# Designs tried in a protein design chat: VHH binders against q9p7j3. Part 202

Target 1, 174 residues: q9p7j3
Amino acid sequence: MILPLFPETQVHVFVYENVSNCAAIHEQLISQNPIYDYAFLDAATILYKKQVYSAIIRALEDRRDEQMKTKTIHSEVILSLSPKTEISSAFRQFSMTKKSKNIVVVKIDSKLTEEEEFERLDKLVEGNRVEFSDEELQKLIDFKVLKKNYKLDPSTLENPLASILSSIALRGYS
Below, E stands for the ipSAE of ESMFold2; O stands for the ipSAE of OpenDDE; V2 stands for 0.75 times the mean of E and O plus 0.25 times the DockQ between their complexes.

## First folded at step 15 (VHH)

Design dc2 (framework vhh_6qgx_2)
Fold by ESMFold2-Fast, scan of step 15:
Structure dc2 (fold): chain B 174 residues (1-174), chain A 122 residues (1-122)
Amino acid sequence: as target 1 above (174 residues)
Amino acid sequence: QVQLVESGGGLVQAGGSLRLSCAASGFTFTDYTMAWFRRAPGKEREFVAAITWEGDDTFYTDSVKGRFTISRDHAKNTVSLQMNSLRPEDTAVYYCAAASYDFGTPTEYDYWGQGTRVTVSA
């Protein structure tokens, strides 16, 4: 995918359901295995494609402006999903954990094509790849997690998109 | 104010043992994943072992599995690396590292020690 504001930046987003090897992926992340240079999100936290795109755009803006709070663009994407700028809290809220069942994987600045990344990730992730679409994401979301992460009340939970996007865009300014 | 201080390095003959220790201060030790990395002369830094903040799960690089053991003592604010059956290729400066979170991306270690030198002679 090409983003209008960042046309030279290659972005790929992948969704996997019924993942059985999150603990093994965690081990590779701890050892800094360069093959695993992605952002691994818990799909329980993602309701819309626009939610992920907004976080990616915010992270790319922070990189462009030399205002990143984390050391890598992928870590900045995870931070950018959070309504606050506290790094460890953002990671605990949105990251894949060893208990995750469904994940969203983001790759920025890939040296590979989308098809090559699919082939590579399908070997690393033991799960079923599904389309990155609002329909598929809505099957995987946990509304209790979403409500907690974005501090949604019952009235906003019925149509949370605008609230979520505002939280991401206005992170650190409110 | 945050400080990781390694100790226990030295010169040892092949087949010998060393115990490295890392004393942590200036942060809540129990909330951090602790790891050992090493860098041999003229080479890049590589992962050796880690112990997680949640559940004390341990991980090792293949070349040291079965020979090295990582452990932590929460009361002493210390992480240790017991190195047995040492080989000349284990010669390196060993660094203690701490990370506030170890999921989501390749782990970004927030704090690093100055290193302790291990030399294994043939």
Scores: ipSAE 0.781, ipTM 0.876, lowest interface PAE 0.4, mean pLDDT 88

Design dc20 (framework vhh_6qgx_2; at its last look DockQ between E and O 0.73; V2 from the best seeds 0.69)
Fold by ESMFold2, look of step 16:
Structure dc20 (fold): chain B 174 residues (1-174), chain A 122 residues (1-122)
Amino acid sequence: as target 1 above (174 residues)
Amino acid sequence: QVQLVESGGGLVQAGGSLRLSCAASGFTFSDYTMAWFRRAPGKEREFVAAVTWEGDDTFYTDSVKGRFTISRDHAKNTVSLQMNSLRPEDTAVYYCAAASYDFGTPTEYDYWGQGTRVTVSA
């Protein structure tokens, strides 16, 4: 897909459930295998499509404005999910780990169609692809993790979207 | 100032052993994944071994498994690479590297040493 504000940038987002090989993916990341150049997120931290798109937009805005704090656009997406400015905290909170069961995978600056990118990614991830939709994400979320990551109280947990999006948008302004 | 200082390189005959050491300062050592990379003449830098910040798990490239052992000493802020059964193809400059996070994307190693030369003669 192409975001209206960034017409030259093709983005794909995939969701996998019941992933069995997160440890093997970790090994490829630590050795810097370029085939794995994606953002691998833990789906337990993602409740909404808009959460992911807001982080992507924030990362692209920071790249446009030469304000990126991380080395790649994919690492910047992970930072952009966090209400905090500390890079290592953002990665520890939102990234896929070797213990993750469900993941959200983001590719930015893709030169491939969604189908072509899926075929490539499907060789790397051993799991079941599901639709990138609020309905599927709600099945995979851990609300205890969401509450912790965004400091939600009981009233905001009933309607958390605005609080989450504000945290992403306002990081660094307060 | 962050410093990674390698030592222990040298000339050794095939089948021999060397122990590389990397002294780290200027950051909280236990929060970092430590790694060794190497660059052979005419080749790109390649991954050799790592020990993770979370859980002290170790990883090795296939060509060194069973021959090299990475370890670290949290009291001395050092990471070591014990290199046994050395082969001529292990000849390279070996670099120590550090990363504060090692999941989510291909690992971004923020700090690098200057390297130590290892030469393995036939």
Scores: ipSAE 0.703, ipTM 0.859, lowest interface PAE 0.9, mean pLDDT 90
Fold by OpenDDE, look of step 16:
Structure dc20 (fold): chain B 174 residues (1-174), chain A 122 residues (1-122)
Amino acid sequence: as target 1 above (174 residues)
Amino acid sequence: QVQLVESGGGLVQAGGSLRLSCAASGFTFSDYTMAWFRRAPGKEREFVAAVTWEGDDTFYTDSVKGRFTISRDHAKNTVSLQMNSLRPEDTAVYYCAAASYDFGTPTEYDYWGQGTRVTVSA
């Protein structure tokens, strides 16, 4: 897909459930395998599509403004999900772990169609692709983790999206 | 100033063992994933092993699985690579590396050591 404010940047987002090879994926990431050039997120930490899009937009804005805190656009997406400024904290909060069963995969600057990118990614991820929708994400979310990551309380839980988006947008502005 | 200093390299016969050590300084050691890489003569640098910042996960390239063990000591700010059942193909310069984050995306290593030479004779 193309974001209106970034027409030259093609973005794809995929959701996988019941992923069995997270450890193998981790090994490839740590070994710097370039074919794994994605952002791999723990789906347990993602509640809304807009949460993901907001992080993507924030990362793209940072890149545009030459204000990236990380080395790659994909790592910046992970950082952008977090209300914290520490890179390590953001990764601990939102990145795929060995315990992850469901993941959200983000590709920035894709030169392929969504279907072509899926075929490529499907060779790397052993799981079931599901629709990237709020409905599907809501089935995979861990609210305890969500509340912890964004410090949600009973008042903000009435509208979690607003709180999440504010956290993403205002990261570093306190 | 950041430093990664490797030690423990040397000449060993096939089937022998070596223990490499990397001493880290100048950064918060507990916030970094530590890894070992190697470059054999005429070959490109390749990943060997890594241990996450929390020390709860380890990863190995296939050719060293079951033979090499990576570990870290937070108290001493060191990472070690125990290499058993060494083979001539393990001959290389071994480098210590540190990354401020891991997982999620291909890891970018921020710091590198100068390397220690390991030679395995047939």
Scores: ipSAE 0.646, ipTM 0.842, lowest interface PAE 0.6, mean pLDDT 94
Fold by ESMFold2-Fast, scan of step 15:
Structure dc20 (fold): chain B 174 residues (1-174), chain A 122 residues (1-122)
Amino acid sequence: as target 1 above (174 residues)
Amino acid sequence: QVQLVESGGGLVQAGGSLRLSCAASGFTFSDYTMAWFRRAPGKEREFVAAVTWEGDDTFYTDSVKGRFTISRDHAKNTVSLQMNSLRPEDTAVYYCAAASYDFGTPTEYDYWGQGTRVTVSA
């Protein structure tokens, strides 16, 4: 995928449901295995494609402006999903855990084609790949998690997109 | 001020044992994943073992599984690495590291000790 503001940056987003090996992935992340250089998100936290893209754009803007708060672009994507600037809380709110069942995987600056990344990730993730679409994401979301992470009131929960995007855009300003 | 101070390194014969210790101060120890890394002469730093902040799950690199045991003592703010059946290829400087989060991306260890040297002679 091409982002209008960053046409030179290759971005791939993958969705997997019914993942059985999150604990094994976690072990590889702890050991800093470079093969796992991705952002692994819990799909329970993601409702819209635009939510993920907004976080990616914010992370790329922070990298461009030399204002990243984390050490890698993938870590910056996870931080950018959070309405707050606290790194540890952002990771606890949005990251895949060993208990996750459905995940969203983001790759930025891939030197591989989308098809090559699919082949690689399909070997690392033991689950069913599904389309990165609002329809598929809406099957995997946990509205209690979404409400807590973005501090949504009952009136915004019926159509939360604008509130979520504003929260991502205002990270670091409120 | 965060500090990680390693101790317990030294010279040992192949087949011998050493216990490395890392004393942590300046942060809430129980909220951090603790790990040991090593760097052999002329090589890059490599992962050895870790114990997670949640659940005290332990992980090891394949070459040390069954020989090394990582543990943490919450009362003493100490993480230890018990190294048994040592081999010449275990010769390295061993570093203690701490991370406030260990999911989502390859773990970024926020704090590192200065290292303790382990030499295993044949």
Scores: ipSAE 0.801, ipTM 0.892, lowest interface PAE 0.4, mean pLDDT 88
ESMFold2 (binder alone), look of step 16: mean pLDDT 82; pTM 0.839

Design dc21 (framework vhh_6qgx_2)
Fold by ESMFold2-Fast, scan of step 15:
Structure dc21 (fold): chain B 174 residues (1-174), chain A 122 residues (1-122)
Amino acid sequence: as target 1 above (174 residues)
Amino acid sequence: QVQLVESGGGLVQAGGSLRLSCAASGFTFSDYTMAWFRRAPGKEREFVAAMTWEGDDTFYTDSVKGRFTISRDHAKNTVSLQMNSLRPEDTAVYYCAAASYDFGTPTEYDYWGQGTRVTVSA
């Protein structure tokens, strides 16, 4: 997708279910393998396409305004999903872990087409690629995790979109 | 301020062993991933081994698997690298590094030691 305020920025989002090699991916991240330059999210934390795009937009705004708190745009996306400015907490809340089963992968500033990124990622991720859609995300969400991450009460759980987007947009500033 | 200090480097003959230690000051290790990297003369820095603080997960580069062992001492707040069956190609300066998060993106190691030199003679 092209973002109106960032038309030159290439953004690709991929969803994989039943991933068997999250531990191997984590090892590649720890060793700083440059092939793995993506943001790897736990799909248990993502309910809507708009949730991911809101975090991407916030990260790109912070990069544009020279206000990034992390060293890379992909790290800034993960931070931007959190309602708080604490980097370590955001990563614990939203990142893929070695125990993850379903993941969302974000690539920003790709020099490859979407099809080329799909081919590349399908070699790195041992799982089933599914459509990046609200329908598919809703099959993978963990509502206990979502409630904890965004501090949702029972009255908002049936339609939490506005609360989630406000939390992302208003993160860390007075 | 966080500081990492390496020790244990030296000269050893091929087939010998060395134990490197990394001590941290200014923080506790409970939320940090600790790693060892090395840089051989004329080469780029490469990953050697890492340990996630919680869960005791350990990772090694292929060339050292089965020969090197990373471990921690909670009482001393140190991470060690036991190097066995050393080879001339293991000759390098070894660096300790720490990261407060290691999931989600390629790990950003914010804290580095000054390095300790290991020389393995043929």
Scores: ipSAE 0.750, ipTM 0.868, lowest interface PAE 0.5, mean pLDDT 87

Design dc22 (framework vhh_6qgx_2)
Fold by ESMFold2-Fast, scan of step 15:
Structure dc22 (fold): chain B 174 residues (1-174), chain A 122 residues (1-122)
Amino acid sequence: as target 1 above (174 residues)
Amino acid sequence: QVQLVESGGGLVQAGGSLRLSCAASGFTFSDYTMAWFRRAPGKEREFVAAISWEGDDTFYTDSVKGRFTISRDHAKNTVSLQMNSLRPEDTAVYYCAAASYDFGTPTEYDYWGQGTRVTVSA
């Protein structure tokens, strides 16, 4: 995928359900295995494609402006999902954990095609790939988690998209 | 004023044991994943072992599994590495490292000690 604001940047987003090896993936992340240079998100925290794209765009803008708060673009994507600027809180709120069952995986700056990245990820992730679509994401979301992460009240929870996107775009100002 | 201070390095014969310790100060120790890395002469730094902030789960590189044991003492703000059945290939400077998060991306270790030297003779 090509982003209009960042046409030179290759972006791939993959969704996996029924993942059985999140603990094994976590082990590779702790050891800094370079093969695992992705952002691994818990699908329980993602409701819309636009939510992920907004975080990616914010991270790319911060990289362009030399304002990244983390060491890698993938870490910056995870931070950018949070309405707050505290790094460890953002990771605890949005990252895959060893107990995650469904995950969203983001790759930025890939020199591979989407198909080639899928073949690579299929070796790393023991789960079923599903379409990156609002319909599929809505099957995997945990609304209790979403409400806590974005501090949604009952009136905004019925139609949360605008609130979520504003929280991502205005991170650090609210 | 975050400090990680390693101790316990030294000389040992192959098959021997050493216990490394890392004293941590200047941050909330229980919130951090603690790890040991090593760098052998002429090599890049490699991961050895880690103990996670969440539930003290332990992780090891394949070459040390069954020989090394990582543990932490929350009351003393220390992380330790018990090294048994040492091999000449374990000769390296061992570094203590700390990270405030250890999931989502390859872990970013923000704080590092100065290292302690371990030499294993044949």
Scores: ipSAE 0.780, ipTM 0.881, lowest interface PAE 0.5, mean pLDDT 88

Design dc23 (framework vhh_6qgx_2)
Fold by ESMFold2-Fast, scan of step 15:
Structure dc23 (fold): chain B 174 residues (1-174), chain A 122 residues (1-122)
Amino acid sequence: as target 1 above (174 residues)
Amino acid sequence: QVQLVESGGGLVQAGGSLRLSCAASGFTFSDYTMAWFRRAPGKEREFVAAINWEGDDTFYTDSVKGRFTISRDHAKNTVSLQMNSLRPEDTAVYYCAAASYDFGTPTEYDYWGQGTRVTVSA
């Protein structure tokens, strides 16, 4: 994917359902295996494509402006999903855990084509790849998790898009 | 100020045992995943073992599984590595490391100790 403000940046987003090996992936992340250089999100936290893109754009803006709060662009994407600037809270709220069942995987600055990333990632993730679309994401979301992460009240929960995007864009300014 | 201070390194004969300890201060120890890494002469730093913040999940590199045991003591703010059946190839400087999160991306270890030397003779 091409982003208008970052046309040179390669961005790929993958969605997997019914993943059985999240514990094994977590082990590889702890040992810093460079093959796993991705952002692994719990799909229970993602409702819209625009939610993911807004976090990616925010992370890329912070990198451009030399204002990243984390050490890598992938960790900055995870932080950027959170309405807070607190890194550990953001990771606890949005990251894949060993008990996750459905995941969203983000790759930025890939040296591989999208097809090559699909081939690599399909070998690392034991699950069913589905389309990165609002329709597929809405089948995987947990609304209790979404409500807690973005502090949504009942009036905003029925149509939360604007509130979510505002939270991502205004992180650190409230 | 955050500090990780290792102790327990030394010289041992192959087949022997050593217990490394890491004393942590300056951060909320119970919120951090703790790990041990090592760097052998002429080689890159490699992961050895880790223990999650709750202390109920442990991780090991294949070459040390069954020989090394990682543990933590929240009351003393320490993490320990019990090393049994030591081999000459375990010779390295061992580093204690701490991470505020260990999921989502390859773990970013925020804090590192200065290292303790372990030498295993044939």
Scores: ipSAE 0.748, ipTM 0.860, lowest interface PAE 0.5, mean pLDDT 88

Design dc24 (framework vhh_6qgx_2)
Fold by ESMFold2-Fast, scan of step 15:
Structure dc24 (fold): chain B 174 residues (1-174), chain A 122 residues (1-122)
Amino acid sequence: as target 1 above (174 residues)
Amino acid sequence: QVQLVESGGGLVQAGGSLRLSCAASGFTFSDYTMAWFRRAPGKEREFVAAIDWEGDDTFYTDSVKGRFTISRDHAKNTVSLQMNSLRPEDTAVYYCAAASYDFGTPTEYDYWGQGTRVTVSA
């Protein structure tokens, strides 16, 4: 994917269902294994491709403007999904946990092609790849989690996209 | 002011034991994952062990599994590393570290102690 405001930045997003080794991945993250330099999200929290893209764009804007609140671009993507600016809360709300079954993996600044990143991730993630599409994401979402994370009311629940995108774009300003 | 203060380092013979302690202040200890890292002379910092914010999960680098045990005491705001069957290769400065999150990305440890020296003689 090419982002209009960041045309030189390579972005790859992968979706895996029925992942069996989230606990093993977590162990690699806590020991700072550099091979695992990705953002690992719980797919139960992601409803739309635009949700992920908006968080990526916000993170890249914050990096450009020297306003990142975390130390890495991947951590900033996770923070940027949250409507609030509290780092630990954002990670608890959106990150993969050892009990996750379906995940979304984001890579920013890759020197590899999408296919090369996928070959690498296929060795790290024990699960089934599915297309990064709204249709596939809607099979994996937990609407109770989504409603809680974005504070959705009945008036927004029928079409939550605009509310979610506004929450991401206006984080810290609303 | 955030402080992590290590203690318990010293000189010990190979096969001996040491218990390192880290006293934490200035943050909500129960919300943080605590870890031990070490740096041997002329080498890069290496992960040793971690205990999650709940205190239920522990993590170890392969070279210390079965020999070292990490634990925490929320009432005392302390994390400890019990080091048994020490080897000369364990000689290093040991650092206590704290992270507000330990999932989603490679863990970013926000706070670090000044370190405590451990020397294991052959």
Scores: ipSAE 0.754, ipTM 0.870, lowest interface PAE 0.5, mean pLDDT 88

Design dc25 (framework vhh_6qgx_2)
Fold by ESMFold2-Fast, scan of step 15:
Structure dc25 (fold): chain B 174 residues (1-174), chain A 122 residues (1-122)
Amino acid sequence: as target 1 above (174 residues)
Amino acid sequence: QVQLVESGGGLVQAGGSLRLSCAASGFTFSDYTMAWFRRAPGKEREFVAAIAWEGDDTFYTDSVKGRFTISRDHAKNTVSLQMNSLRPEDTAVYYCAAASYDFGTPTEYDYWGQGTRVTVSA
């Protein structure tokens, strides 16, 4: 994928449902296995494609402006999903955990093509790959989690897109 | 401020045992994942073992599974590495590390100790 403001940056986003090996992936993350250099998100926290893209754009803007709060672009994507600037809170709110069942995986600055990343991730993730689309994401979202993460009231929850995107774009300034 | 202090290193013969300890201060110990890494002469730093902040789940690199045991004592704010059946290949400087989160991306360990040397003779 090409982003208009970052045309030289390669971005790949993958969605997996019914993942059975999140605990094994977590073990590889703890050991800093470089093969797992991705952002692993819990799909229960993601409602729209635009939500993920907005976080990626914010992370890339922060990297461009030398204002990253974390050490890597992938960790900056996770932080950028949160309306707050607390790194640990953002990771607890949005990251895949050993108990996750559905995940969204983001790769930035890949040296591999999308097809090659797919082949690699298919070996690392034991689950069913689905299309990165609003329709598929809406099957995996947990509205309780979404409401808590973005502090949505009942009226906002009926049509949350603008509120979520605003929270991501204005993180720390809202 | 956060401080990690290792102890327990030394010289031991192959087949012997050593217990490393790491004393943590300056943070809420129970909120952090604690790990041991090592660096052998002329090599890069390698993961050895970790104990997670949630549930005290333990993780080991394949070469030490069944020989090393990581544990923590919340009352003493210490993490320990019991090393049994030591091999010459275990010779390294061992480092204690702490991370405030251990999922989502390859774990970024925020804090590191100075290291303690372990030498295993043949």
Scores: ipSAE 0.790, ipTM 0.884, lowest interface PAE 0.5, mean pLDDT 88

Design dc26 (framework vhh_6qgx_2)
Fold by ESMFold2-Fast, scan of step 15:
Parts: structure tokens; C-alpha cells; sequence
Structure dc26 (fold): chain B 174 residues (1-174), chain A 122 residues (1-122)
């Protein structure tokens, strides 16, 4: 995928359901295995493609403006999903954990083609790859988690997209 | 000011044991994932062992499993690495590291000690 404001930045997003090895992936993250340089999100927290894209755009804007709060672009994507600026809180809210069953994986600035990233990531994740689409994401979302993370009330639950995107775009400024 | 201070390094014969300790000031280890890394001459820093903040699960690199034990003492605010059956290949500078979050991306250890040298002679 090409982002209009960042046309030279290569972005790949992958969705896996029924993942059986999240604990093993977590162990590799703790050991800083460089093969695992991705952002691993819990699919229970992601409802729309635009939600992920907005977080990526915000992270890239912060990198461009030398305003990143984390050390890597992938960590900045996770932070950018949160309506608040607290790093550890954002990671607890949106990251894959050892108990996750469905995940969204983001790769930015890949040195590999999309097909090469698919081949590589399919070896690391023991699950079923599905299309990155609103239809597939809506099968994996946990609305209780989404409501809590974005502080949604009944007035916004019918169409939460605008509220979520505003929260991401205005993180720390509102 | 947050600081990690390692101790317990030294010279030991192959087959011997050493206990490394890491003391924290400025924060409490119970809120952090703690890890030991090592760096041998001519090599990059490598992961050795970790104890995670939630539930105290422990992880080890394959070459030290069954020989090294990481543990946490909450009362003393220390993390230790008990190293048994030491081998010449374990010779390295050992670093204590702390991270406030350990999932989502390769863990960003925010705090590092200065290291303690372990030399294992043949």
C-alpha cells in the first residue's frame, strides 16, 4: 500500500486468525530477535482498515517531524492507536499478548517485497492468514475492548469510525 | 534517577558457578520485565534470560537452559542470575536490563546497567 503523504514509504498489513503460537512470538519479542521487527496488534482492538492506516500516518508524521516518543516506527504505530500519550498503557491496550488468538501485523520500511514478507511472516505465525479488510476485521473485533480503549458511549457505538479516527489524529492535543 | 547496578562477576573455572545480582534504585522491579544480556568479544549482544513482570514467567536462550536460573527478590528489589555448570563459551560481560512493556514489538529495554565481567577458564 501507498500513502498519499508518504508515497515512498512501503507499508504492509497482515491479519491472522486462530494463532496458536502467540506465547512463542512474545518470547522472541522479549529476546529482541531482529526477525520479529514488526508491530504485533491484538485483532480484538481493530475494527477498521482506516483505524490502522490513521495510526500509521500519525506515526510517520511524528517521525518526519522528529516527534516520536518511542524508539522505533513500529512501536510508534502501537502508541498512535491510543487516544492517550502514555506508552506502557497503549501497549497494554493494543498489543498482541501471549493469550491473543487473532492478530494484526504491521511492517513499515520493509527491505523485502510484499510476497517476501508474506513468506517470512507465515513461517513466524502459526495461524490462518485472512484478507486485511473491514469485513474480516469485524469478525475478530471485541466490542467491549474497543469501547473501553476509545471511551465510546452509546451515542457513538452505532458508527464509531469518526470518533476513533479523531482520537488517533488528536492524540495528546485534545 | 533510575539506576541498575550489577555485581557478582569474576573469574571461575569451567564447571564452576557464579551468582550475578542486579539492584535497582529509583523504581521497583515488580513493575518491570527484567533481563540479562551478554556480550562476548567480537560478538553482538545476545539475550540470556528474562523474568516478566506479569506472573514472573521466565525465559532462557537455548544454550543456558537447565544451567542458569533467573529469579526476583521483591523485598530486596533485586534480580539475580544463578549460573551453574559454566563453560568457556559463557565468557562475556553480562548486562542487566529493564523494560516497562514487553509485548507488541521487540522489547525496548529502557534501562541498562554498566555490566559485570564473567571469565570462565578452561
Amino acid sequence: as target 1 above (174 residues)
Amino acid sequence: QVQLVESGGGLVQAGGSLRLSCAASGFTFSDYTMAWFRRAPGKEREFVAAIVWEGDDTFYTDSVKGRFTISRDHAKNTVSLQMNSLRPEDTAVYYCAAASYDFGTPTEYDYWGQGTRVTVSA
Scores: ipSAE 0.786, ipTM 0.882, lowest interface PAE 0.5, mean pLDDT 88

Design dc27 (framework vhh_6qgx_2)
Fold by ESMFold2-Fast, scan of step 15:
Structure dc27 (fold): chain B 174 residues (1-174), chain A 122 residues (1-122)
Amino acid sequence: as target 1 above (174 residues)
Amino acid sequence: QVQLVESGGGLVQAGGSLRLSCAASGFTFSDYTMAWFRRAPGKEREFVAAITYEGDDTFYTDSVKGRFTISRDHAKNTVSLQMNSLRPEDTAVYYCAAASYDFGTPTEYDYWGQGTRVTVSA
């Protein structure tokens, strides 16, 4: 996938449900295994494709402007999902954990095609890949987690897209 | 000011034991995952062991499993590496490292010690 504002940047997003090896993936992340250079998100926190794209665009803008707060573009994507700029909090809110069941995986600056990344990632993740679509994401979301992460009140929870996107765009100001 | 200060390195014969310690200060120790890395002369830094901030999970590289044990003491702000059945290939400078998060991406260790040298003679 090519983003209009960043046409030189390769972006791939994958969704896996019923993942059984999140603990094993976590072990590889702790040991800094470079094969696992992705952003691993808990699908319980993601409601829309636009939510993920907005975070990716914000991370790429911060990289372009030399204003990244983390050391890698993938870490910056996770931070950019949060309405706050506290790194540890953002990771606790949005990252997959060893107990996650469904995950969203983001790859930026891939030297591989989408199909090649799929083949590689499918060997690392023990779960069922599903389409990256609003329909599939809405089957995996946890609305209690979403409400807490974006501080949604009952009136905005009925149609939260604009609120979520504004929170991502205004990160650090509210 | 954040500091990680390693101690316990030295010279030991193959089959011997050493206990490395890392004293942490300047951050909330109990919120950080702690790890040991090593670098042998002319080689890249490699992961050795880690213990999560909750202290309930430990991780080891395959070459040290069963020989090394990582532990932490929250009251003393220390992480330790007990090294048993040492081999000449364990000769390296050992570094203590700390990370405020250990999930989502390959872990970015924010703080590093200066290292302690371990030499294992045949």
Scores: ipSAE 0.777, ipTM 0.873, lowest interface PAE 0.5, mean pLDDT 88

Design dc28 (framework vhh_6qgx_2)
Fold by ESMFold2-Fast, scan of step 15:
Structure dc28 (fold): chain B 174 residues (1-174), chain A 122 residues (1-122)
Amino acid sequence: as target 1 above (174 residues)
Amino acid sequence: QVQLVESGGGLVQAGGSLRLSCAASGFTFSDYTMAWFRRAPGKEREFVAAITFEGDDTFYTDSVKGRFTISRDHAKNTVSLQMNSLRPEDTAVYYCAAASYDFGTPTEYDYWGQGTRVTVSA
């Protein structure tokens, strides 16, 4: 996908359910295996496509403005999902862990075509690939996790999109 | 503020053993994933071993599995690397590294020691 504000940046987002090898992926991340240069998110934290896109756009803006707080664009995407500026907190809230079952994988600045990334990731992730759509994400979300991460009350939880997007856009503000 | 200090390097003959230690100060040691990396002359830095902040799970690069053991002493704020059956190809400067998070992306090690030199003679 091409983003209107960043037309030269290639972005791919993949969703996998029933992933059985998150512990093995975690080991590869710890050893800094360059084949695993992606952002791996826990799908329990993602309700909308716009949520992911908003975080990507913010990360790209921070890179453009030389204001990234993390060392890589993929880490900056994870940070940008959080309404707070604390890096370790954001990673604990949104990242895939060895216990995750469903994941969202983001690739920025891919040197491969979308089809080549599909082929590559399908070999790294032992799970069922599903479409990146609001419908599929709604099957994987954990509303208790979402509520905690964005501090939603019951009235906001009925239609949380605007609140989530505002939290991402206004990260670091009152 | 945050400091990692390595010790225990030296010269040893092939088949020998060395124990490296890394003393951590300036942060809550148990909240960090600790790792050892090495850099041989003329080569890039490579991962050797890690111990995670959650559950003290251990991971090793294939070339050292069964020969090296990483361990953590929470009371002393140290991580150690016991190196047995050393080979000339293990010759490198060994670096201690710490990360406050180790999931989501390839781990960004925020803090590094200055390194300790290990030389294994044939």
Scores: ipSAE 0.779, ipTM 0.874, lowest interface PAE 0.5, mean pLDDT 88

